# VH-VL binders against o60147, part 46

Target 1, 175 residues: o60147
Amino acid sequence: MLEKNKYLYIFRHIQTNQVLLSQGNVLKKTALFQLPYPLQKPVAPNGMRPAKLRKDHWVPLLKVEFPNESMFQSVFMQLLNYRKYRSVQPLTSDLLKLPIPVRRRKIMRQEVPNTIADLADILNKEKFPENSVRLQLSDKSDSEYADWPPSVQIDSEEIKLSRGFREKTTVDEAR

## First folded at step 17 (VH-VL)

Design oi2
Fold by ESMFold2, fold request of step 18:
Structure oi2 (fold): chain C 175 residues (1-175), chain A 121 residues (1-121), chain B 109 residues (1-109)
Amino acid sequence: as target 1 above (175 residues)
Amino acid sequence: EVQLVESGGGVVQPGRSLRLSCAASGFTFSAYGMHWVRQAPGKGLEWVAVISWDGSSKYYADSVKGRFTISRDNSKNTLYLQMDSLRAEDTAVYYCAKDEGYKSGWYFDYWGQGTLVTVSS
Amino acid sequence: SSELTQDPAVSVALGQTVRITCQGDSLRSSSASWYQQKPGQAPVLVIYGSNNRPSGIPDRFSGSSSGNTASLTITGAQAEDEADYYCNSWDSSGNHLVVFGGGTKLTVL
């Protein structure tokens, strides 16, 4: 039998710091539906949904291995819903006083810590077995955005890839 | 004083379109997500749609997705609902509602008085 | 479905205490809000954040939640409390962001 997906891949935009959630280790164009609808014909990078996916603009943020596909699907759906819920919340007073372009950049910069906090909140509320969820980060200090439940085992080694989540290759090594 | 006033309801035939408006006053309209909620005669409340403060995020109930479009004009402090391909089951009083925001859950602190949409032959 | 379930109707004698319940899995992750609706009128928020009372709502209204259940309690029910009551939540696991219960008609005898 073929293995079913039990991995969550999260990407960060190199300029806007927006977040995309993915079932695969390479982003598909359909992931762009997670980005806001364009208000006018946008000029990238403005954080709005672009016409095409620029895979070179999205880098690994974190990867999660779940015990099985059912748990992955539950957490994936919840993360998408947390983001929708946040997207329609009222502006805080601090945000409201900012000019709109500055305001949007500040909102986008909140996506990384917010997504990590939301993931941890979901995992704290779920009853997963101890050490059954393996988390690997591109920057281990990002784990400090949240308090993690006993079910989560944080990998000591950071993700070293500069594009996607594929294994390191000799072609991509820095010199 | 916060006020929300819906308009644009009426009687239409199935398959036709209507556009509802919600005029807002007494608060900073552009700071809030806004909702449409409907209620069929003799029935309960049903959430219809929400739009983010700048209109860049929009979400719909399954029953209206693809047929209804929520929008806003922050320069006019007005929320809209474009209703296309109307069906008999869309017959309802349509309310606009403001979410004040609180931790988790919803905090619809102000509602309009509603506008009646009747879809019948 | 497994959204928010309320009893369709509840009665209370004038001056007595009544509790209206709301059940659903979404309440494990979401606070509840409660809306009072009298015939021909718009809904009015009476409880938010499961247990907070907005300004202008009488202190006989209170709310609580535990597990997958939220409750609205009216102590010393008055004639003007006769209305439909709707619970409401966010649903992190479902397709809709906003979920209302089916409503409970409160009759004050």
Scores: ipSAE 0.835, ipTM 0.926, lowest interface PAE 0.5, mean pLDDT 88
Fold by ESMFold2, fold request of step 18:
Structure oi2 (fold): chain C 175 residues (1-175), chain A 121 residues (1-121), chain B 109 residues (1-109)
Amino acid sequence: as target 1 above (175 residues)
Amino acid sequence: EVQLVESGGGVVQPGRSLRLSCAASGFTFSAYGMHWVRQAPGKGLEWVAVISWDGSSKYYADSVKGRFTISRDNSKNTLYLQMDSLRAEDTAVYYCAKDEGYKSGWYFDYWGQGTLVTVSS
Amino acid sequence: SSELTQDPAVSVALGQTVRITCQGDSLRSSSASWYQQKPGQAPVLVIYGSNNRPSGIPDRFSGSSSGNTASLTITGAQAEDEADYYCNSWDSSGNHLVVFGGGTKLTVL
C-alpha cells in the first residue's frame, strides 16, 4: 500500500542507542545505510557493506505527524544532513583519551539527545503554524533535550508498543 | 606547527587514475574530519569530499561520486584521494583542509598549498 | 537549490571601508566562514562563525550575519587586502555538506 507520507518514525537501537530515521512505521533494510561504514569488513563497491537488520533490536523512539508530505520531506532530508554534519566534526579532548571502542560507544550514546535537539532546531526554523506538528515519544522525558516551538504539540500519551510502531499480531499472518 | 602537504598530482590522460596524498603534522590528525577542495584554473573553490575522524563516514560532491574515493591512514597521519575515470573537468589544484570545528558552519583553519592535476589528451 | 551568491567584483579606495556580501538560504541554518585567497596561494581563513576572527588576522576584518545574508567588512582597507574572498557554509537542505560562494575579487585602488 502506497500513500503520501506525512509521518516521521524514529527508532533507537536497544544496545547501542544509535538512531534510524524512517518514512514508514516498519523499518526497512535500506535504513541501515544511515549507519557508519563497517571498518573491519571487506570493502564492498562504494565503500559500504549492507548490515543485517534485526528488527527486534530497534524500538520506537518517537513519531512526528506533519501537516503535509512536502514538510515531512524537507524535515527528513534536513535531519539526515544534520547527522552527516555531526559525523565529520572533530573529537573533543575527553573523547581522544578513550580507547577507540569506548570512544565509539560514547559517541553513539549521544545520538538520541542529538537527534531530538536537531529535530527541534529544524522545527524552530521552519515556521509551521501553531499546533500543526504532532509529536509522540516513547519516553516523555526525552522532550527535555530540546526547546520546542509553538508549532509542536506533544502528545500526552507515550508510545506503548515494544517493537515497531504497530501493535503485535496474535499470529504472524501475512499483511 | 600545523602542516598539510599534498602530493601525487600530475598530467594524466582522460579515463586514467591518480592517487593524491596529504601528509599531516603538528596536530592530532585522528581527531579531525578532513576535506578535499579543488579549484579549476581561473575558477572558484569547489568542495570535493569529506571523511570522518575514523574513516567510518565519507561524503562526496555529486560531480565525483562513484569515481573518487576519500580515505585515511591515521597510523601514518595521511589523507588520500583515489581518483578514477578522470575527466578533463577534473583538472584543478587539489587542496586538503582541516576543519577545526565550531558551533555550526565550517572552520577550515589550515589548508595545504595544493597539488595540480591536469587531465588532457 | 544550494547556492551562495557573491558579487563578482568590488573596489575600495585605500584606507576606506568595504563590505562584501554573501547570500543564500543555507545561511539560515549555518554560520558563515570567509577565506582570503591571493594569486597562486592557498585560501586563508579570515572569519569563522559569521563574526569571529582567528588569531593573527588583523582587526580591520570583521563579519556579521542576518537572515540569509552574511557580510565581511574590511575597515581601513590596505593594499595587501587585494584578493579573492569566498564565503562558505554547510547546507542542511541540499546534497552537498559544504558550499562555497563564487568569490568576490577585491581591488584596492
Scores: ipSAE 0.839, ipTM 0.927, lowest interface PAE 0.5, mean pLDDT 87
Fold by OpenDDE, fold request of step 18:
Structure oi2 (fold): chain C 175 residues (1-175), chain A 121 residues (1-121), chain B 109 residues (1-109)
Amino acid sequence: as target 1 above (175 residues)
Amino acid sequence: EVQLVESGGGVVQPGRSLRLSCAASGFTFSAYGMHWVRQAPGKGLEWVAVISWDGSSKYYADSVKGRFTISRDNSKNTLYLQMDSLRAEDTAVYYCAKDEGYKSGWYFDYWGQGTLVTVSS
Amino acid sequence: SSELTQDPAVSVALGQTVRITCQGDSLRSSSASWYQQKPGQAPVLVIYGSNNRPSGIPDRFSGSSSGNTASLTITGAQAEDEADYYCNSWDSSGNHLVVFGGGTKLTVL
């Protein structure tokens, strides 16, 4: 059975650098469930889950094209779990020296490189066919955060910023 | 010395609620995620829930989602498990466990002695 | 969710070597930890990160991993090693972030 290509978009918050995963190039409100519950107000830019999705606060970090749903779902779920895993890891001594707000900001700043590294790690472990996955980054230099397996073809063109909305030059499937 | 002491266990009827506590000492409580793990009588270990260092992230096993709530008070070095809508299958010794990580893995370097929860009619 | 499987019971003669193996897909992507549990007691960590021993754990305990498997090896089993042993890993693919094996009862003969 011939399956359609699936697109994973990863968005980053322009202020907090938090990361949201999306099937397709349009963020859905349900994506907010990926963020931690707010403990204190204000929600943003303190890195907590906002009540409403502000699409204009999110920009594409990268786009991954998969040849089928199975590959997409596998990577998507693993990325979510990687994030969960990191969210509960013990704090380093360096972080503990910082006030809680500063600590949280510092942790959030690491979400982008961590997510990229996680993606690469997942793809390395999956051992997909050579050049079966196409990766496009908003900043090509971000590819340096990790070693990519042969299954990944890195696009020479950078993804354009679309602030949580569709790119003008691409047609992606909705979630 | 790291110590974890669970309390709050007892006998309850199905549908009732129970709140467990875990008093932590001997380490920087607010620096670590904390877990609940349970063990039914004569059965194996089952992971129940985890809470991040500041309580901002909580995750549950499917078996307890929607019924159990993990929380913590870092000022009191205490971990909690609110158990609502209890079922017979929730009968178990409940352990609190300190989170620790190594590369691509979690492990529990310290465990409490557990508190027994019995759900029976 | 991913499952970890263990043999329910194994036996070893005193002073001999025994290997307890855990198998599951989660082990392909995460490191294993092992816990010893004696009757009426809480679990005790004996191996983490596939092959690291916590302080206080005898050096006769060691760990290994390969593919979707992880193993706990006791080289020179002692009487006090009789216990239940549980493997544990992180599940990156399911809703259960932490997964335990079913446990292996080790009898020292």
Scores: ipSAE 0.701, ipTM 0.877, lowest interface PAE 0.8, mean pLDDT 90
Fold by OpenDDE, look of step 17:
Structure oi2 (fold): chain C 175 residues (1-175), chain A 121 residues (1-121), chain B 109 residues (1-109)
Amino acid sequence: as target 1 above (175 residues)
Amino acid sequence: EVQLVESGGGVVQPGRSLRLSCAASGFTFSAYGMHWVRQAPGKGLEWVAVISWDGSSKYYADSVKGRFTISRDNSKNTLYLQMDSLRAEDTAVYYCAKDEGYKSGWYFDYWGQGTLVTVSS
Amino acid sequence: SSELTQDPAVSVALGQTVRITCQGDSLRSSSASWYQQKPGQAPVLVIYGSNNRPSGIPDRFSGSSSGNTASLTITGAQAEDEADYYCNSWDSSGNHLVVFGGGTKLTVL
């Protein structure tokens, strides 16, 4: 579906607050590769990268509609790279005072605000046409994590949360 | 004083493997990402790989993906680069470099003196 | 992946000012760092974050950025400044997270 190609969905894990990026409203198992892999393989929620994708553990955080697929792809790739960059950043003194498991959890909790901030930063730099990008958040308060450029129109309606890696539709509600 | 000391370089034939080490001291090793950067003889600097503080994230240049593996042992303050399926174009001085960040950018505030890897038949 | 381009060689008279420029799309989104490398030696960081000097680097070294460019300026070049200079940046759009310029050989006359 051509329509799917211009939609960015960001999902968060309901327990760890880890973030996954998705093209379209359905998460693919390959999205798990976005998550860091610890030396010792743990299982979620204790782990950084679960062995299997549990669809019921992920909910939409936000939805972004771009004017076209090209713009989507550009932002998508940049977001991934921002995540990579952040994953390698030096640990702060506050983090170093914490045991490693606690440290990791704290880092993971920052993924949501960091991802939102990254998105805003990328969009600020891209200088897309005014009101050309539509942003819908599961929680409107999350928009406060960043300053958004004029290219972004924030939807007044919050995204409906749906587990199972898909946007809730009227058909889904009937089930 | 921050010190980075590379070792493990040498002469190897194409297709062979080599493992480089970088011994770090003078800073909290486990707090920083570490990089490998190489420089072919008479050429410029080329980024090779980076590993996060705990080794959970690893990223590679396209030129070495699938062949090189970056790793670390924080208990030993040591960075490693496993180089498999070596090619002639991998011939270079290999530097380990300490990661540092400033806003939206990586930079390397400390470098080792490098170890030479020569791949030749 | 994004590339950074530098002039391969520049010259400066002793005591004069020289500017080495780096250009690339990655510089639009990330800060530049600069490294000095003398023959047979490892690179040394001279500028980071576009215009920050590490401890021990002389104040004659400065940095600037504009658009897709970054520049290293040496005001009052000294003989010991003769070296190769590499710009570096973070690539937010490509597969190579870190990119280096091709290097500029600075000759002090």
Scores: ipSAE 0.594, ipTM 0.862, lowest interface PAE 0.8, mean pLDDT 90

Design oi2
Fold by ESMFold2, fold request of step 18:
Structure oi2 (fold): chain C 175 residues (1-175), chain A 121 residues (1-121), chain B 109 residues (1-109)
Amino acid sequence: as target 1 above (175 residues)
Amino acid sequence: EVQLVESGGGVVQPGRSLRLSCAASGFTFSAYGMHWVRQAPGKGLEWVAVISWDGSSKYYADSVKGRFTISRDNSKNTLYLQMDSLRAEDTAVYYCAKDEGYKSGWYFDYWGQGTLVTVSS
Amino acid sequence: SSELTQDPAVSVALGQTVRITCQGDSLRSSSASWYQQKPGQAPVLVIYGSNNRPSGIPDRFSGSSSGNTASLTITGAQAEDEADYYCNSWDSSGNHLVVFGGGTKLTVL
């Protein structure tokens, strides 16, 4: 009966295409802990954890509504763990051949397809009831990164919010 | 021939610090995530920490989080473990291990011989 | 996800076949690896990916998995096989990326 968080919000960085997972429709500063730890000098490469959150750099990638909070918490934790697992894997021979700045950019650009594939892998293993998980994407073609189980209903409408997942206000319209 | 050699172990009092090193040779060190695994006397293996190929991602067992820091210097092919606020329960042989990588699991194909850390008052 | 559970001790007569098991929910999403450790020595990988034998490991060692259980089998056990054996996996559902079983002491009679 009680309203509990059952929504997963996923953001994409407008420049690097890195991914952040969120329990809320507005990113919190603590989400930055999901980004790579800043390296020692010289100056940290692009895509490392910044000192502060710039909300204007993060746009909606997708939103998921689960049947209940318990299922949300399980999938959220697993997605975070999949990212950690991937982050410590050996470089492939193709990646190793690339100069380090190019390599890092390629790794970051894999985050969107990898996260979508990981979400689908988790949902396929969980055996949720048919059509019990509602998925909405900012770009519906991104659903093509994975094969989705019968439990997933992909919303026909794309996310159209101007920033974050928050609805527009009269203040934003006046600008 | 892949080789991992730990050093820096010793006897220290509780609350003190130690820094362990793992010298790597015989493979492209900068291509791999690296792990520390420890074993208390008479006990089983316990994972301690992992660091990504470039050092930008680091993860720790709950028992050491906030006290231990894993790091690496790819120019020296060396992995480090900075151990602060040491406790008696940290007494163990510390191994470094290389993950070769295989789908859906861990593949620690090479281990060092270990270095003993004893935390005793 | 739960820990990886192993029997603490198993015995086998010289030349006989023995099976060491490892059980845990993490094995649904992770392959298992197996490490042999003799007294005073570092662990040595004997099986990876649940059923693959690294180069240099005798062919009497084999592995298998089904559901949440992984097994290490030694066919024709030799005296030198007396050691502790640890299973290992990834855990997508817990706080521990790397999980080891508690270990099984194999005694060759």
Scores: ipSAE 0.819, ipTM 0.919, lowest interface PAE 0.5, mean pLDDT 88
Fold by OpenDDE, fold request of step 18:
Structure oi2 (fold): chain C 175 residues (1-175), chain A 121 residues (1-121), chain B 109 residues (1-109)
Amino acid sequence: as target 1 above (175 residues)
Amino acid sequence: EVQLVESGGGVVQPGRSLRLSCAASGFTFSAYGMHWVRQAPGKGLEWVAVISWDGSSKYYADSVKGRFTISRDNSKNTLYLQMDSLRAEDTAVYYCAKDEGYKSGWYFDYWGQGTLVTVSS
Amino acid sequence: SSELTQDPAVSVALGQTVRITCQGDSLRSSSASWYQQKPGQAPVLVIYGSNNRPSGIPDRFSGSSSGNTASLTITGAQAEDEADYYCNSWDSSGNHLVVFGGGTKLTVL
């Protein structure tokens, strides 16, 4: 059974560095459920879940291409659970010394490297076939946050962004 | 010394509500996630819910989703579990447990003594 | 949902070594923890992170992990070690964040 390639996109918020996982290059409103529950009426810059998705505030961090749905779903779900786990982890003494807003910002700044590390960890554990997974980063230097298994082929080219901070495709270039 | 003391258990009829409390002491309560774990009579342990240090994240077992609500008051060092639409299968000793992590591990380093909830007609 | 399986009951002679094994897919992604529970008491953490002992836990308790399995070993079992033992991990499947094994009743003979 020939399955279609599946794409995992990870987006980062341009201000807070929060991350959202997406199936495909279009960020859906439901992705906001990945963010912490609002305590009042927060916006993304406050490190909480905004009421509305501002797509222009999110840029692609990386793209992962999987050869089938099963591999995609497995990694996607594991990433979500890693995120959930981190969200409930205890605070370090150093963090506790900081005011709550500063604390939250500091935690959010770690989401990008943590997510990359999580992805690498998951892929290392899955032991997928060699070069079966293709990884493309918006910043190639971000690949240095983790050691990648042989199953991962890192693209030499970075993700190109179009207006609106979406991946620039050949179709977009023709416009 | 770390102490967790559950309260609020009792006998209730199906469909009724009950609110459990867990009083924490001996550690910085606001620094840790907290869990509820239950154990039916003569059965094993079942995870129920978790809440993050500031209450911004909450997750539930499928068996209680939509019926139970976990919350906390850090000013009172207290964890809560609001149980609505109780069922017979919810009968159990309910433990509060302190969250802790090690590398890719997720574990409970401290447990309360539990409070018994009995749901019967 | 990810499940952890363990034998419902095992026995060990006093002073001998016993191993309780837990198996499940979640153990591939997370480190196992182990809890001891005596009748009428709350569970007590005895091993975390596959092979770390909390303070106050005797050194006869140890842990190991391999693939989708984790094991608790008691080297030189004592009478007071008779209890139920539960393995624990966190689930990456999205159904339950935390999963427990069914428990193993250890009898010390």
Scores: ipSAE 0.354, ipTM 0.789, lowest interface PAE 1.5, mean pLDDT 89

